VH-VL binders against E3 SUMO-protein ligase nse2 (nse2). Designs and how they scored, part 14

Target 1, 250 residues: E3 SUMO-protein ligase nse2 (nse2), of Schizosaccharomyces pombe (q4pir3)
Amino acid sequence: MSEAQLKTSLEALSQNLLPGNQNHCSFDFQLKEIDDSIKQVIKCALVAAEIKNNECLDMLDSGIRELLDAKQRLLLMQQSVDTLANKTSENISDFENKSLLDIYTQIFKELIQEYEEKSDYGKYGTQGEYIEFKKTIWHEQNTDGSDFPSMKTFFNVMNTEEQEADEVMVYSATFDNRCPLTLQPIVHPILSTACNHFYEKDAILSLLNPTCVCPVVGCEARLQRSLLKEDEILERRLRRAQEISNLKEA
Below, E stands for the ipSAE of ESMFold2; O stands for the ipSAE of OpenDDE; V2 stands for 0.75 times the mean of E and O plus 0.25 times the DockQ between their complexes.

## First folded at step 7 (VH-VL; framework fv_ontamalimab)

Design c5 (at its last look DockQ between E and O 0.03; V2 from the best seeds 0.00; counts 0 for: pae O 15.3 > 2, placed apart)
Fold by ESMFold2, look of step 7:
Structure c5 (fold): chain C 250 residues (1-250), chain A 122 residues (1-122), chain B 112 residues (1-112)
Amino acid sequence: as target 1 above (250 residues)
Amino acid sequence: QVQLVQSGAEVKKPGASVKVSCKASGYTFDDYGINWVRQAPGQGLEWMGWIDPYNGNTNYAQKVQGRVTMTADTSTSTAYMDLRSLRSDDTAVYYCAREGIRGYYYYGMDVWGQGTTVTVSS
Amino acid sequence: DIVMTQTPLSLSVTPGQPASISCKSSQSLLHSDGKTYLYWYLQKPGQPPQLLIYEVSNRFSGVPDRFSGSGSGTDFTLKISRVEAEDVGIYYCMQSIQLPWTFGQGTKVEIK
């Protein structure tokens, strides 16, 4: 293959990798399947908590962690493809003498290494779905209206260097039952899949114009309607908790 | 194949209204916003507004605020732009365009309809 | 409203020669998320606009590599390294950092 033929081939490949091309690599189906599976795990966790089946709860815990790992891996793979596509589109001549596979694997290796070096708390304890899983179990087991404990209590992180990650603490506060926009308890929760933060549905939808930046301090994710998803399990849990609180005040 | 197909040309008198349709195919209609952009003869592009087909939320350009209504019918994957109290300076080609957001990348209006010519003349 | 100013407004180019189009915004297009929301469109004769460049410098799918975008803040440039007959039309820059979305006046590129 001549230099001119190689450049033409690289240009064609770079164009096929670009976002918006019908040949663009996407894991949309697999990500949806994982999301649906996580929802089912949380629904099963509610039932397992009702009947106090701790062996089932431990199995579901392991399962949701594996699903979150798989989800993160797919997202990082997609991010790596998109990064490669944009790099080759911006300066194709930089890639004429390089293996695209080697460049992709280096991009992905850096991203996945950062994830795999996280503690279990960093991987799962800050994730909205895992927090919902734990809150669902805890509130079913503690119907007296007791406050949900810190997520850190489930990971034994009290005496680790990970407690000194101030930015992680800001991130974890997004699940404290209050909307970052209204500063009131969330009644109708909606999740950003771009950054895993929860909001009051009507508040965040009214902020979109047509997009917005996540209102959580330190988060820079650009939000769009298609990445906001309602969470029926969390909504039911919040409604039940409010009903219990109202009964005790009567 | 992702595409937007618009309704045909319209000739209207001042004071009338026009409703332009924009039928989407080849993608999940509810996931993407629809912009409306117009172009007067020999002039540049002017953004008119945006609609979120999922919930019907809209934003309109100030120049047409109060005269325009944008709607979306998710069962037919069709967006509509209704412009009322037409004036001669509303004569233009009207385009619908999909708002292209995917993950981290925001690539603007990535798919455009073929345009609908609206002529307002006595 | 953010005003987008293009120069030149028209450009006649000998086939195979480079072309450069400037776009200046009345306000910075750099968002707090670190991205700059500047876009380039081409409207060929009798056609709707088509996306060329997104977020300053990224080519959209199907756009030849002879097109490149650059710039920052308020000053942006679209370059065509070698103009071909299929490149004739009107080029628009656009901002999408603040509603309403606004376009430049357009630069008509013709082959001489």
Scores: ipSAE 0.000, ipTM 0.450, lowest interface PAE 14.9, mean pLDDT 80
Fold by OpenDDE, look of step 7:
Structure c5 (fold): chain C 250 residues (1-250), chain A 122 residues (1-122), chain B 112 residues (1-112)
Amino acid sequence: as target 1 above (250 residues)
Amino acid sequence: QVQLVQSGAEVKKPGASVKVSCKASGYTFDDYGINWVRQAPGQGLEWMGWIDPYNGNTNYAQKVQGRVTMTADTSTSTAYMDLRSLRSDDTAVYYCAREGIRGYYYYGMDVWGQGTTVTVSS
Amino acid sequence: DIVMTQTPLSLSVTPGQPASISCKSSQSLLHSDGKTYLYWYLQKPGQPPQLLIYEVSNRFSGVPDRFSGSGSGTDFTLKISRVEAEDVGIYYCMQSIQLPWTFGQGTKVEIK
């Protein structure tokens, strides 16, 4: 098989070996869909927590885990394709009379097996999205200002030697409701997807010309309008934080 | 009213660059991809690439790979196509077209801009 | 790249008579999701293309019922049951199952 043929075959694999989800788009599209679904699950979890529907929360927990598994599968598929492409580029003669699909399948099989052998904590406990999910529920259920516990507490792994993965701090453990620019409580929050810092919307937008460096001390992220997103969950958290603060001062 | 409005006609010399804009209105900008399609005089349609405004992901046709950059500004709901190192064979009408890429909006390129004529001449 | 081949490239039709355009793809356009990613566009004179049919046989909003699409795999057909003056233009089939998206050569439909 010629190099051109192999390239074409790899391209075909990248397009056609994807799980069918009524979608003709790339890995990136599918990943986005999963991410959007995860966001929706988190939003639903907030509501379920508010109304104290534990059954629903359990279902949502299962749902987000499934979504994360799906996401990981896609990422491993992508990685498998990339690995295959790299191998073919290194020595095309090694692939003579071999099925690219078979090689891909073998690569993928090894990767997916490694993932499947992980504990639930290993699969989910270190995932930012899952952490966000759990934090969302926990903060709704715990309005006393206490800190979010270790993720290990949710997986009963206290006695396991599993290394505490660096918790992706989606939000600061000490949730500061003040804008780093105005130093006042945030009324209209906007979140940077570049660095996960959040600001008063009007304040940060006024700083953009058309870009700016994140005003948080020590952060070097460059911000632009397209990277700033409103976050309903964040907004709700900020409101709750303000309410709690007001109660403490009263 | 859903519409895509493109920038005006351009006349460029070989080797120059052109940047065409496509402003979207009447719908959620980041829910749809923006395709760019060109048509040389008297010729058929040629897909150039597309961008997902949501995450900025792009895919370009091999023919224009290395010379084209597609961008999207969600704040202004505007997509841009920058084509560099222009050649005479780049003379064409350039179209932007939206395509549903999420949800149930899988209709193909269902809304098109009016087109931008780019003429490359010495 | 998937090659899209249309036949005929030109068609002259008497008003009220039917028209048929064929589009063949070099590869199957059936996706694993069960959908077939074949589209038909019409470009009227001096206008941008407009969507007629999506996914082989679905008429886009506002498209008259005299237009119909059919086919499977690699063979597709666009039919106009009764050609009208407003149907004059160039018809394109397009695949979007594999990048890059590719169009047929176009079929010019004229009125006799």
Scores: ipSAE 0.000, ipTM 0.478, lowest interface PAE 15.3, mean pLDDT 83
ESMFold2 (binder alone), look of step 7: mean pLDDT 93; pTM 0.950

Design c6 (from b1 with heavy chain N57Y; at its last look DockQ between E and O 0.50; V2 from the best seeds 0.00; counts 0 for: pae E 16.0 > 2)
Fold by OpenDDE, look of step 7:
Structure c6 (fold): chain C 250 residues (1-250), chain A 120 residues (1-120), chain B 112 residues (1-112)
Amino acid sequence: as target 1 above (250 residues)
Amino acid sequence: QVQLVQSGAEVKKPGASVKVSCKASGYTFDDYGINWVRQAPGQGLEWMGWIDPYNGYTNYAQKVQGRVTMTADTSTSTAYMDLRSLRSDDTAVYYCAREGIRYYYGMDVWGQGTTVTVSS
Amino acid sequence: DIVMTQTPLSLSVTPGQPASISCKSSQSLLHSDGKTYLYWYLQKPGQPPQLLIYEVSNRFSGVPDRFSGSGSGTDFTLKISRVEAEDVGIYYCMQSIQLPWTFGQGTKVEIK
């Protein structure tokens, strides 16, 4: 491949695949659509759980997994482009007799294969969106104030060496209704989908300028507004916890 | 087309206030933060502050703290920067710039700039 | 505040020749999320700044491949493999890991 051909190929990739493209084919646009769809699935799951429609819940479970797979595919495509760009920038002569598309395809193939070889727990069990999905259903089905179980429970992988996300473990092991910022009981909770920690809404939003590190000790998650969401189920849970606490003190 | 269009040039006296507008189009306004950056004549870029149009939360640079107010109107997709107690050293081109909140790639879209001149 | 220091402050380059700009930060720009929050902007004469590179080495959409960014921690470099007339302007590095966002002094690139 001539230098001119390489340049043309890189330009094509830059125009169509790199961040900043505002067309419908951009990764950002597609990721946004997937995220919106995931949100819709979670909302539907709440309703399905309320009416105890298990068939619908199963369909939604399959749906969110497909969406997460699609999302991951896009992210890996993006990563492949970035990897290709970096390699090209290091030494373009290494590609003199190679197709950039072929190189991209090879990079992507390796990445996607690695993903496909993961267990279901590895694919979904540590994903914030899927955790939210399962929590939504579980809390609707379990109103006794019990803690959300380990995600491994949902995948029957109790004996696997796979590590559960520390955030999930903390969430399930120690439910604290106090905001890590205000140290007061949370009245209006907002949940981080990045780390599954929750805060008083006004407190965390005031810290978010435009980003911040999660204030929970030991957590290194970077927070953005788009990663924070109000959680009605969580709010209900917190309210119930407070009521129970008040009754115990009375 | 994604664009930020700013209001026209301003000439002000010391002690006066100026309000610069930045109208956004071509994208979802509340999905992106708006930064304000100024540039004095022949000088570099200076970050002034940031606003999240979704919730109205702001952060200002210490240098302009107490004198600046940033606001956003989601109904008109317009951001505003109000600078009070103007001084001669506030003479600059003022830029609004978009940065992603969902997808953060820096300040990827800029307004054309608004020249503010403070003179006696 | 994080101080960003660029070198050189001015550069005159013959068309077709390479250019290199250094940017040093007073503290690491590596975040705990694994990303390094260093950006490069170009301000052409009479225009607003435009994004060139995000997160050290990623070209923004539409940016020619002759631009490349590298570095880690506190030391960063912007390279132009073959300078063209359209590359004339002032280049700025910027950090966005800690408020306030801060820019380098700028590097003026001119054609000989």
Scores: ipSAE 0.019, ipTM 0.522, lowest interface PAE 7.0, mean pLDDT 83
Fold by ESMFold2, look of step 7:
Structure c6 (fold): chain C 250 residues (1-250), chain A 120 residues (1-120), chain B 112 residues (1-112)
Amino acid sequence: as target 1 above (250 residues)
Amino acid sequence: QVQLVQSGAEVKKPGASVKVSCKASGYTFDDYGINWVRQAPGQGLEWMGWIDPYNGYTNYAQKVQGRVTMTADTSTSTAYMDLRSLRSDDTAVYYCAREGIRYYYGMDVWGQGTTVTVSS
Amino acid sequence: DIVMTQTPLSLSVTPGQPASISCKSSQSLLHSDGKTYLYWYLQKPGQPPQLLIYEVSNRFSGVPDRFSGSGSGTDFTLKISRVEAEDVGIYYCMQSIQLPWTFGQGTKVEIK
């Protein structure tokens, strides 16, 4: 192969790596399958908690962690493809005589190392799907009406007083039973996985255009429909609280 | 191969309605929003509205609010734009364009365009 | 609505010469997620628009490396290092940080 042929081949490959090309590596199908599996795990967790099957709950916890790891790995692989495509497109001559696979592998290795260095709390405790999983189990198992605790209580995390105070303050503000838009008690709660705030479902969906900034003062999150999850746990809590109030009055 | 294929050209009288279809193929229809953008002859691009096929939510440009309905049929992977009470200034090429709900590449795939002519 | 202002509105360029198109928004396009929602489209004669640049500076698939985007906040630039005959058309900047999505007026690029 001549130098000119090699350069032409590198330019063609670089263009094929860019998003929108038919040959572009996309994990959209695999990511959707993982998201669907996570939803199934959460549904199974509700049943397992109802029948008090702790072995099943431990298995489901391990399973959802593995699914979240797989999801993150695929996202980092996609990010690595995008990074490689941008680098080769900006200066193709710097990449002549180099294995693109080796360059990709180095990019991905750096990104996955950052993820692997996270604590279990950093990997899972901040993820909306995992939070939903723990909330589902907690409220089915805890009928005394106690509030769902900080996610850090499920992990052995050393906190500074400042970090703990900040998390407690954010958790309290996020779990206010009033919608920040309507200022009324929430009837149909919906959770933002971007910032862990709750809203009245119809109110926040009406604000999306198709995105919006979270209406909570000081929040910077940009919201869109795919980041909003309905919260069956909170809806059950509101119903249970009303039933308890009715029983005490009778 | 990802593509959006639109219905054919339409000639309408003022006061009529037009329904333009946009059939998607080669990707998961629910993962992308569908924008509708029009271009009057010799003019720039004008955004008309957006639909999220996942949940059916829409947002319409103020200029066409009340005259437009955007729908999506996930079973056929087809989006529709229904524009009513047509006026001569609705003469334009109408495009559908997908945009990622989760991935923000912009409007990365466009339909071929549907020419709508409103004439007396 | 966010107003997108392009300059110039028309360019006549000798093949092989550089071209530069400016786009200014009436508000910052930088989102708190760290991304800037500014996009460039090219509409060749008789064709639908096609995406060139997403998020200020990222080339979309099939876009030659002679196209580059830059800028931040409210001021953005599209550069073509060596204009070719196939680059003829109307270039639009667009914002998607806030509905309604808005386009610039367009910059017509012609050869000769």
Scores: ipSAE 0.000, ipTM 0.427, lowest interface PAE 16.0, mean pLDDT 78
ESMFold2 (binder alone), look of step 7: mean pLDDT 93; pTM 0.949

## First folded at step 8 (VH-VL; framework fv_ontamalimab)

Design e1 (from c1 with light chain F60D; at its last look DockQ between E and O 0.27; V2 from the best seeds 0.00; counts 0 for: pae E 6.4 > 2)
Fold by ESMFold2, look of step 8:
Structure e1 (fold): chain C 250 residues (1-250), chain A 120 residues (1-120), chain B 112 residues (1-112)
Amino acid sequence: as target 1 above (250 residues)
Amino acid sequence: QVQLVQSGAEVKKPGASVKVSCKASGYTFDDYGINWVRQAPGQGLEWMGWIDPYNGNTNYAQKVQGRVTMTADTSTSTAYMDLRSLRSDDTAVYYCAREGIRYYYGMDVWGQGTTVTVSS
Amino acid sequence: DIVMTQTPLSLSVTPGQPASISCKSSQSLLHSDGKTYLYWYLQKPGQPPQLLIYEVSNRDSGVPDRFSGSGSGTDFTLKISRVEAEDVGIYYCMQDIQLPWTFGQGTKVEIK
């Protein structure tokens, strides 16, 4: 294969794998399916925690770990194609007389080995989806308002002073349950992924227009319906908190 | 997968109305706004308005304010643009276009266009 | 209304040669959220517009890397490093920072 033909072919392959590509060469569909499955596992975990079924919770934990592993594998496959394209584009002479498949396979093998050598904390404890899974279970099982503990408490991880400092910063975070528009406790939460703020669903949806910006003071992120996500798990948690508050106001 | 399919060409007399349809498929219709853009023969592109299919909220360009109604039927995943009191300068190709992805606005998917000709 | 001014209005380009299109806005397209809301569209003959570039410099999915966008504030440029026959059509810049959304007049790119 000539240098020009090789470069053109690798550039075309890299472009075909870009996110949002509508052809079947990208992993967008498979990644979407995994993300949706993770969301369903988290929803099932809420129910399992409510009925206190620890055996089911352990099975769901194993399941979400497998989904995260599958997601990482697909991302590393994408990265391997990008890496191959970049390496051949920059110095094609290094790849003379070598099969492109063999080179790709070696790149992917090295990347997946790096992932497989990570601890369970390194693989899962830093992932937002897994953190959300653990937060969901913890909040359902701990209704006394205790702060969510460090993710390291769920893994066998040696404590270090640097890690404890990071945990102190996490412990200082609090959730504001009041809508910035209604100034009332949120009943039906909706999240803007553009700025990570929550609102009362009907309040923010009634204000949407093409130039709408986040109503939080100091935040001027533009809002778009496709970036607003309902959160059934947070909705249940907020409902439980309101029920507890109602019991105290006898 | 994602596509917008518009209704066919129409010929109208001045003073009449036209209703152009835009049927969406391959995505969650309620999650994305729909823009309408027109192009007069030999001219550039002119934004006409926007609709949120979820709640029916609209914004119209001032030039067509009062003559246009944009609606959406969630049960059929179809957006509509109804332009009334047609004039000869309304002769154009009318496009529907979906809001963009990847955490931005813009218009990433366009319908094929509907030619509306206004002549006596 | 924000006026978008393109130059040139017409280009005749030898295949394989570069092309450059300028777009100037009458107001800054930089939003307080830090993003610049400028887009490039290509309308091939007989087709609807298609998105090429969003937020100044990001290529949409499936757009060849010979297309690149740059600029800031009010001055923007679309470059095609090697014009191919399939690149013929009319190129439009567009802003959506402020209603109404407005487009440039278009730049017709032809092969000579």
Scores: ipSAE 0.085, ipTM 0.597, lowest interface PAE 6.4, mean pLDDT 81
Fold by OpenDDE, look of step 8:
Structure e1 (fold): chain C 250 residues (1-250), chain A 120 residues (1-120), chain B 112 residues (1-112)
Amino acid sequence: as target 1 above (250 residues)
Amino acid sequence: QVQLVQSGAEVKKPGASVKVSCKASGYTFDDYGINWVRQAPGQGLEWMGWIDPYNGNTNYAQKVQGRVTMTADTSTSTAYMDLRSLRSDDTAVYYCAREGIRYYYGMDVWGQGTTVTVSS
Amino acid sequence: DIVMTQTPLSLSVTPGQPASISCKSSQSLLHSDGKTYLYWYLQKPGQPPQLLIYEVSNRDSGVPDRFSGSGSGTDFTLKISRVEAEDVGIYYCMQDIQLPWTFGQGTKVEIK
């Protein structure tokens, strides 16, 4: 097999190796669908928490875990393709008499096995989306301004050396309701899906021409309209934060 | 159906101005940016500038900076490109193109083009 | 300005045979967000340009699977696995990582 043929085959793999025989969609498209579903689950969780429906919350918890597993599978598929591509570029001769698909399958099998062997805390406890899910429920159930507990408490992990991935947290422990642009409390929030920072809607939209760098210090994310989304959950959290602040001052 | 329909061909003298319109339909006008790209006869594509109909923000290529004004009317879903002080080298087909800033990436919808001829 | 250089500028292909077009940028089109802002357009004779590929390797809606994009950093390739008569036209690569947006010179693809 020629180098050109290998490259073509790799390109085909990157485009066609998608879950559910959706051969015409990109990995990014599939990921987006999962992310949208996750957002929907979180939204439902907010409602379920508000009405104190614990049975529904348990179902949603299972649902988001399944979605996160699906997301991880896609990411590992992508990683497998990348790994295959890198190996191919390094030494094409090693692929003589081997099917690229077989090599890919082996790479993926190893990666997915590693994931499956992780604890629930390892799979979900460090995932930003799951943290957001738990925080959403927590804040709805706890209106006294108490701090969100460690994620380890949700997984009955007493003596684990595993650390929480602070970098993946969508919202900081100290929830700042101020816009990084206006430095005022946010009235109409909009969320960047690129970096998970949020802003006053009109402020950030006025900055786009047609793109801008995230105004948060240290963030280099490129923002554009497609990456900015209104988030009802975020809006509700901001309102709650304001209410709590007002109660503390009273 | 999503489409951009441009105004008809123009013949202008040097020093004159031309205003090309681009009417959008089939989508929410202010959700997408509008790019203007021109193509001289037998030449490649040249980006001229961009407008955001939502906030009116514009960015122009340096080559046409000072001579071009892009506007957008959300009430009529129409974008305009005004080019002043026309020169012979401004002879080209002018395209408006929707920027895929919401659902797609890149310029995913193009107008049919407007031929502008500058001649003495 | 980022200079986009395409090679070849002209390509004559027998129907059913593959075609390959190269596009090189004067600087990296990889952004810190992990995305690479390279696009491919096709302009068929007498028509406006149409989007083929966005962000290096993603086919736009309705684009046949015989079209594929690849590359990274400053080197990119558009491939047509089996050229058809309807594929005749001028292909352009474009970058939008830095203003002004810039196009390659174009590659004219013809049928033998």
Scores: ipSAE 0.031, ipTM 0.521, lowest interface PAE 5.2, mean pLDDT 83
ESMFold2 (binder alone), look of step 8: mean pLDDT 93; pTM 0.951

